# VH-VL binders against Elongation factor P 2 (efp2): the designs that were tried, part 9

Target 1, 189 residues: Elongation factor P 2 (efp2), of Mesorhizobium japonicum (q983m5)
Amino acid sequence: MVKVIASSLRKGNVVDKDGKLYVILFAENIHPGKGTPVTQLDMRRIGDGVKVSERYRTTEQVERAYVEEREHTFLYADGEGFHFMNPETYDQVAVSEAVVGDAAPYLQEGMPVQVSQFNGIAISLVLPQRATFEVVETEPTTKGQTASSSYKPAVLSNGVRTAVPPHIAPGTRVVVMTADGSYVERAKD

## First folded at step 22 (VH-VL)

Design y2 (from w3 with heavy chain G105S)
Fold by ESMFold2, fold request of step 24:
Structure y2 (fold): chain C 189 residues (1-189), chain A 121 residues (1-121), chain B 108 residues (1-108)
Amino acid sequence: as target 1 above (189 residues)
Amino acid sequence: QIQLVQSGAEVKKPGASVKVSCKASGYTFTKYGISWVRQAPGQGLEWMGWISAHNGDTYYAQKLQGRVTMTTDTSTSTAYMELRSLRSDDTAVYYCAREKFDFWSDAFDYWGQGTLVTVSS
Amino acid sequence: QAVLTQPPSVSVSPGQTASITCSGDKLGDRYAYWYQQKPGQSPVLVMYQDYKKPSGIPERFSASNSGNTATLTISGTQAMDEADYYCQAWDSRTDWVVFGGGTKLTVL
């Protein structure tokens, strides 16, 4: 952590206030003709999303937090959590199930993942937008192919339930969005 | 599959109230906020307020203070918006929208299908 | 009452580049967001935090934000891009969320 003066803060900076992290949404330095110069900060608290607007003297010191994002490679998951490796240093980091959250079923061995850390602890992940999975359950055939949506239910090899076009059979590899499991296309391989 | 499914259309008289539901699925409900946005016929988007599904904190548009209440039920992953003392100019499509609040992403990234509320004189 | 000003309409031919502007006081010092809304549908996020693109949005969409103006740019515009487009920012001086008035993009 580094103490900085309030007037140096800009959108995208992260600050630590009373043990909680905030992202600066807007910062404005106000230098009135009378009175003390102030910095107006619009901020969002991480964790609960509460937005606050506060004034600081421009010279007031604020704890600036550094949140660093580094690419890692997913290795495996076990009872201790999800394990990632920095491909340049080979250092490993375990990421808790709570941090991985809804992304868990989309992780694949060797997948590049952006890992954000604060004080050496992983606090968020960003997966590639797309990933490829096999369809393990779906109807072998469906009603005719129409111009309207004719997507049918399917279960992917990671257990995610999604919808696929009627021509997709069990065993087909498909590309899905990692944000929500939505079907993109049949895999090229 | 991330989805926000809203309750059906409503027709109301002036002075009545309406409560619109927004059921979330496909994500961890308590990690996000829900904003409510309305759109009068042929008009633009108007933000009404916000609720954190994490802790229930709310913030309402000043124009609507005293007339609107937003709540969540985390056991059913459902957000609610109640608008009271309805007027004819409250006729609009009402949307719920999910808001991220992490370091690298904040936006209304998923929207409900909309609920038409008609206030007839 | 709108803090963000958009042109009411923009027309382009298929394949042309469309530019939709959003103007507001010190908008470049705020994050700007863009939503697409087709007739009868709910809005869809197309750009966030000035230039970032959500998953599933085509490469032909891009955005920038500096000074008082954010710009959404669609290269190689297709008929399916015909829609209303809204910009949005966070601004505590209003009620935290401000939307532009919207721009109808017509592809002829």
Scores: ipSAE 0.559, ipTM 0.838, lowest interface PAE 1.7, mean pLDDT 88
Fold by OpenDDE, fold request of step 24:
Structure y2 (fold): chain C 189 residues (1-189), chain A 121 residues (1-121), chain B 108 residues (1-108)
Amino acid sequence: as target 1 above (189 residues)
Amino acid sequence: QIQLVQSGAEVKKPGASVKVSCKASGYTFTKYGISWVRQAPGQGLEWMGWISAHNGDTYYAQKLQGRVTMTTDTSTSTAYMELRSLRSDDTAVYYCAREKFDFWSDAFDYWGQGTLVTVSS
Amino acid sequence: QAVLTQPPSVSVSPGQTASITCSGDKLGDRYAYWYQQKPGQSPVLVMYQDYKKPSGIPERFSASNSGNTATLTISGTQAMDEADYYCQAWDSRTDWVVFGGGTKLTVL
């Protein structure tokens, strides 16, 4: 972290306030004709999404957190967390389950992932929008059905429950959105 | 996949109360918030309030203060919105929406199907 | 109090570019969001934090935000893009969440 004057802050910056990190949603410098110039900040607290509005003197020092974003490759998961490697430096970072969250089932060995770090600690991940998995369970295939027909429940190889077109059978590899597991298309591999 | 499924349509008299449910699935419920947004017939979107499924913190629109209560049941991954002292201008489709947030993104990224609440004498 | 202003309607021919604006005081210094709502359906997030697209949103959708105006642009507009579009921002001067009045996009 580094201290900066409040007036230098912009939306998208991350600041430390009372030991918690906030993303600036809005920043405005107000210079009244009479009175002390102030910086108005609307911020969102990282972790629980609470929004706060704060006002600082424009020259007031504020702790700014610099977050580094770098592409990593997912390696494996163990009791210590999820392990990623920087393909350029070969440095590895462990990411906690709390940070990985609902993205965990979609991680595959060798997958490129954007890792955000603060003070050397991974605080956020961005996965590719799409990933490929095998359908391991679904209802019997219905012949002659098109993609526009009703989807049927299915389970992917990673345990994620999704819905697939009627013509999809167990053993078929499919592309899904990593955000919600929704079916995109049959894999082309 | 991620879904928010709301309770069915309601018809109420003025002065009555309505409680709409929103069952979430496909994600870790307690890591996100739920916002409620309503839309009167032929009108735009109006934000009603927010509740954290993590700690139960709430924030209500000023105009609804005292009349609205938002709650969550983490055991069932369900959010509830109660609106009291109903009046005709409360007639609207009511939506629950997941409020996603992280370091690089936030938004109402998933919405329920909506619940029509009709208030009439 | 803060208000986001949208044109009530925008019309475009298929294949042409549609632009929907959202105006607000210093909106460019805030994050803008866009939601698409088709008749009888729930809103769908199409843009977040000015220009970012959520998964599943077509490439023909783009957005910008500067000055006092956020703009949603749909290139190569298709019939399926006909819908109401709402902009949204975070603003502590309001109840934090503020929506525009909505724009009805008609594909002629």
Scores: ipSAE 0.826, ipTM 0.933, lowest interface PAE 0.5, mean pLDDT 94

Design y4 (from x6 with light chain T94K)
Fold by OpenDDE, fold request of step 24:
Structure y4 (fold): chain C 189 residues (1-189), chain A 121 residues (1-121), chain B 108 residues (1-108)
Amino acid sequence: as target 1 above (189 residues)
Amino acid sequence: QIQLVQSGAEVKKPGASVKVSCKASGYTFTKYGISWVRQAPGQGLEWMGWISAHNGDTHYAQKLQGRVTMTTDTSTSTAYMELRSLRSDDTAVYYCAREKFDFWGDAFDYWGQGTLVTVSS
Amino acid sequence: QAVLTQPPSVSVSPGQTASITCSGDKLGDRYAYWYQQKPGQSPVLVMYQDYKKPSGIPERFSASNSGNTATLTISGTQAMDEADYYCQVWDSRKGWVVFGGGTKLTVL
C-alpha cells in the first residue's frame, strides 16, 4: 500500500479504509470560497458491495491499494479453498469460497482464470465467459421440435440448472455462460 | 440460470398499500442486494431504493421516505417492496433488480419482469 | 433540471453508427452505466462502469465517458437495437442512483 493525498484519488482507484478495500466510484475536489478544501469520495466496498460516501481534507493521507491482476490456471478445490497456479511462475494461490462465490460450479481443471490479488490475497476472479458441460438431466426430447421452441429445464454435470433447446438430450455437451449458466450452443467437441 | 420473478399486477385505490414480491434464483441471494426501480407509463426509470439481502440494510429514495418499506426473506430468496399511501402518480411498472458488484464492476445486471401497479379511484 | 441529460430520440439507418449521449456535471469523473429497454420488456444492462460490457452484449456496442458526457455507441446498428436507452450513475448526493431521461433509438 502507498499513502497518497486524497486529492490525487480518482475513480477506479482502490483504497484501504479501516482495513477494508473500497473502489472509488467518484472523486471530487471541492474548494469552497471559505473553509477547508475537501475531497468527496463515493466508494463501493469490495466484498459486500456496500456503498459509502466520505469526505477527506484534500491533503489528507489515504492508503491506496494496488491490485495485481494475473492469469492463473484452476487446479482443484479442497477444504482450504480453490487453488490456482500461475502458469509462468508456478506459484499457487488459494482463493476462499467467499471470493469464488457463485463461480465455483463453473471452474474446471486447467481453466484459465484472471485472479486479482492484494498483498497476495485473492480478492476477485474472472472466469472465461463460456464453459462446456454435459447435460446429465433433462426432459425427454421431442422429435420435430425446432430451435425456436421453448427451452426445457436441464441439469448440467456440475449441478447447475439451466434451460436447453428441446433437441438437447442427456449426454450432450453444451456451452453455457459462466455468469448465469444460460445455454449458448451445443459443444463442437 | 439467474432469474428474478415478480408477483402479478395489482390494482389499488388511492390511500391503499401494495406489496410486490421478487423471487430470486440461480445465485446466492444473501450475497447481493436488490434495488427497486419503477417506471410510470411513458416515463423513464426511477430508482426507489435498495436493500441488502445480506444484512437487511436499506436505503430509500428521499422522495419515498416514510412511504416505502423493503424487506427480504432469505429462506425463500424473496425480496418485498411495500408502498403505502398510494396515489395516482404511483401508477407504474415496478421492477426489482439485482445489484451486481465485484472488483471489476457493479450494475443492475438482472431485472425482474416487472409488476404493473395501477392506482385509480 | 435533470442531473443526467439525454437526447429524447436518436435515429439511424441500418448499418450506421448510433451515438447516444448522456450529459452531467463532472460525469466523466463518475462511472456511467447503460440500460437497454425494448417495448414491453424489462431493462437490460448493456454497459457498466463507462466501457465494460456484460456477457452476451454484442461487440457492436461500446461506450466512453469523459468530461461531462458519456456516450453509448452502436456500430452497425441493427433493427433489433431499436429501444430506449438509459444512462445511470451513482451519486450519493442524489440518493445514490440517478437515471437519465432515456433516449429512444429508432432504426429507420
Scores: ipSAE 0.803, ipTM 0.915, lowest interface PAE 0.6, mean pLDDT 94
Fold by ESMFold2, look of step 23:
Structure y4 (fold): chain C 189 residues (1-189), chain A 121 residues (1-121), chain B 108 residues (1-108)
Amino acid sequence: as target 1 above (189 residues)
Amino acid sequence: QIQLVQSGAEVKKPGASVKVSCKASGYTFTKYGISWVRQAPGQGLEWMGWISAHNGDTHYAQKLQGRVTMTTDTSTSTAYMELRSLRSDDTAVYYCAREKFDFWGDAFDYWGQGTLVTVSS
Amino acid sequence: QAVLTQPPSVSVSPGQTASITCSGDKLGDRYAYWYQQKPGQSPVLVMYQDYKKPSGIPERFSASNSGNTATLTISGTQAMDEADYYCQVWDSRKGWVVFGGGTKLTVL
């Protein structure tokens, strides 16, 4: 955290206001011919998405957050959360279930993940776009079907329900998007 | 996996109300927002308003203030949009769209299939 | 509306580069977003926060935003890219969400 004058804020900056973090969506410095210069901020609160528009004197000090983004390696999950290791320092970071969210079933031991931290606390993760999982449940293959046929339901080894082409059999390893589990292709391995 | 499924088409008379549902699946509903966007025939996209599934906060487009109500039911992961005092120019396809609002990204990243509302006498 | 201006149409031949502009006062100081809508379909996010690309969007799509203009660029345009394209920003003084009027991209 550092204090900065309001007029220095730009879109993409993160500020702390009364213990809550906001991302700046738009900042405008207004210098009227008469009266006090102001900075107008459009902001989105991190965590609940609340949008606010506020005015500050241009010289008013505002707490600007700094965020460190570093690659980590996923280790394991337990009751404390999801554990990652910085491969350079070997320091471990525990990331809460709330922060990991919908990404949780896609994490695999050894996976490289970009971890963003604020004061040593993880606030977001970026997984690789794709990951490979085994199909553990789906209808048996239909002879003569092509990839252009209607997709069928499947359950992946991580428990995610998705849709796969009709030629995919149980036991097949498939590549999926980590954002939503959508099928990409059969794994080459 | 991530999916927004909307209720079926509606035909209404002027002065009536319509309530469109948007059932979310494949993600943690309370960590995202839902915007409602409509599109009249042959026209562009018009934002109607937004609701946070986290806390129920809403913002409505000023043109619609007083005629629109947005709610969520977190137990069913469903968002609702009610538009009252319908006019013929409210005839449109109504979309729900998920708002991502985490630190590294935002956008309307997933959209429902749309619900046609026709207002005619 | 008048807040974000897009050309009503853009035409290109297959394989050529299409550029779709979105103009507004101080647009480069805002995040810009782009959506593709094919006939009878819902919009699809194709670019966000000026230049970022969602998963599944082809490499031929790119975007930029500076000054008063955001630009969506499609290189090597294909017939399947024929669609309406909308830009969008967040602006508290205009009701938070503002869409451009849309641009019909025709691939001939």
Scores: ipSAE 0.643, ipTM 0.857, lowest interface PAE 1.3, mean pLDDT 88
Fold by ESMFold2, fold request of step 24:
Structure y4 (fold): chain C 189 residues (1-189), chain A 121 residues (1-121), chain B 108 residues (1-108)
Amino acid sequence: as target 1 above (189 residues)
Amino acid sequence: QIQLVQSGAEVKKPGASVKVSCKASGYTFTKYGISWVRQAPGQGLEWMGWISAHNGDTHYAQKLQGRVTMTTDTSTSTAYMELRSLRSDDTAVYYCAREKFDFWGDAFDYWGQGTLVTVSS
Amino acid sequence: QAVLTQPPSVSVSPGQTASITCSGDKLGDRYAYWYQQKPGQSPVLVMYQDYKKPSGIPERFSASNSGNTATLTISGTQAMDEADYYCQVWDSRKGWVVFGGGTKLTVL
C-alpha cells in the first residue's frame, strides 16, 4: 500500500477507501479559475459492484492499493480452501471458496491460474479459458440419426451440468469453457 | 449454461405499471449485478439502471428516477424491474444483463432474451 | 457534455477490414466496451476495457482506445459479422452507463 496524491490516479488504479477496494473507472483533474483544484474519481467497489463518484483535493493523499497478480499452479483443495503455488518462488497461497466461487469445479491439479493478492491474501483468480472433462451422464447416441443442431443435457466429471451435441456419448472427453461450462469441442487426447 | 430468462411479453395501457422478471441460473447470483437496458423499436440501447444482487444497492438512470424500482429475490435468483406511470414511448424490448464485480469484470457479459412491453391505448 | 458518436453505418466487402469508431471527449481516459447485436437477438459482449476479448470471440476482432476515439476492428470480415455494434462507457455524469448510438455493419 502507498499513499499518493489524488491527481495522480488514473483508470485501472486501485484505491483503499475506508477498508474497501475500488477500481478507478475515470479520473479527471479540474482546475477552476477560482477555488481549489479537485480530482473527480468515478470508481467501482470490488465485491458488490457499487459505483461512487467522489471529489478530492488534487493534493489530498489517497491510499493506493498494491494488488499483485502472479501466476500460480493449483495444488489441491481441503477444508481451508484451494491451495496454489507460485512455481518460481514456491510460495503457497490458500484461496477461499468464496473467492474461487463458481470456478471451483473447473480447477484441476497442475492448472496454471492468475492469482491477485492484496496484502498477501488472495482476492481473485483467473483460470485458463478452457479445460477438459469427461462426460459422465448424457443420453446415449442414437444410431441412424443425422447430426442435429439441438444439444442434449450432460453432466461432466466435475459435476457441472452442460449441453453437448447429440453425437457425444458417456465417457467422451470434451473441452468446455471455464467461464460457464459451455461445450467447445471433443477433446483431442 | 449461464442463462438469464425473462418473463413474457406484456401489453399495457398508459398510466399502468409493468414488472419484468429475470431468472438467473448457472452461476452464483449474489456475486453479480444486474443491469436493465431497453431498446425502443428501431432505436439504440438505453440503460435504465442497475442492482447489486450482493446487497440490493441500485443506480437508476436520471430520466427514470421516481418511475423505476429494481429488486432481487436471492432465494429464487431472480431480478425484477418495475416501471410505473407507463407512456407510449416506454414501448421497447427490455433486457436484463449481468455485470461481474471483480477487477476484470465490469462489462455486461450475459444478456436475457428480452421482453417486449407495448404501451398502447 | 460530450456524447458517444458512432457512424450510423459501415459497409465492407467480405474479407476486408472493417473499422467502427466511437468518439467522445477524452474517451481514451475511460474504459470502452463493445457489443454486437444481430437482428432479432440480444446484444453480445465482444470487447471490454478497451482491448480485452471475452472467451469465444474470434481472433479477427480487436479494439483500441486512445485520445477521443475508440475503434472496433474486424479483420477478414465475414457475412456472419453483419450486425449492429454499440460502444459503451462508464460516466457518472450520465447516470453511469452510456451507449453509443450504434453502427450497422453491412457485409456486401
Scores: ipSAE 0.656, ipTM 0.879, lowest interface PAE 1.1, mean pLDDT 88
Fold by ESMFold2, look of step 22:
Structure y4 (fold): chain C 189 residues (1-189), chain A 121 residues (1-121), chain B 108 residues (1-108)
Amino acid sequence: as target 1 above (189 residues)
Amino acid sequence: QIQLVQSGAEVKKPGASVKVSCKASGYTFTKYGISWVRQAPGQGLEWMGWISAHNGDTHYAQKLQGRVTMTTDTSTSTAYMELRSLRSDDTAVYYCAREKFDFWGDAFDYWGQGTLVTVSS
Amino acid sequence: QAVLTQPPSVSVSPGQTASITCSGDKLGDRYAYWYQQKPGQSPVLVMYQDYKKPSGIPERFSASNSGNTATLTISGTQAMDEADYYCQVWDSRKGWVVFGGGTKLTVL
């Protein structure tokens, strides 16, 4: 954390106020004809989304957080969490299961992932939008159906349950959305 | 698979109330907010208000203050919007929309299918 | 007072670039968001926080925001892009959420 004057704050900055973190949505420095210059802040609280609008004297000290986003490469998971490496520095960071959340089954060794850190501690991940997995369970192929016909249940190699077009057979590599496992297309390989 | 599934269409008389439900699935409900947005026939989008599923805090659009109540039931991952003292110009499609709160996102990223509320005598 | 203004309509031919503007006082100092709504459907988020793209939105969509204008750009416009497009900002003085009036994109 560093202290900065309120008038230096801009949208996207993160501020610590009374132990809670806020993202600045809008900042405006106001110089009225009478009275003290002020900084007007519209802010959103992290965790619960509460929006607040507050005025500070332009010279008032405010705690600003350092937040950084950098690409990392996924290595492996173990009992201590999910481990990533910065491909430029080779520094490793462990990310808790809570932060990884529902993204966990989509992680693949070597996958590029955007890791956000707050004072060196990982706080969020962004995976590539798409990833390729093998279909390990589904009904046998039904030739003659179009790709947009009624989808059938499938299980991917990462254990995710999804739906695929009728022409997809077990052993087929498919591209899915990492947000929810939805089928995109057959892999082109 | 992230989904917001809303309750069915309603037909109401002026002066009545309506309560629309929005059932969330496929994500951790308490880490997000729900906004309610309505759209009168042939018109644009109008924000009605917001509720945090984390703690139940609300903020309502000024024109609707006193007529609207938003709640959540975290045990069923469901948000509710109640609009009272209905008028004919409250006829609209009512949407719920999810709001993300992390450092890098705060948009309305997923929307319900909409609930048509028709107010007529 | 801030006015979030969009042109009522924009027309392009398939394959051309469409630009949809959203104008307001000091808009570049606010985050801008864009939603697509096809007839009879719910809005879909297409861009957020000025230029960021949600999962599943085609690469041909892009956005920018500076000065008093945010712009949604669709390169290689396709017939399926025909829709209404709304910009949105957060503004505490306007009840927190402000939508633009919408722009009908027609692909001929």
Scores: ipSAE 0.641, ipTM 0.859, lowest interface PAE 1.2, mean pLDDT 88

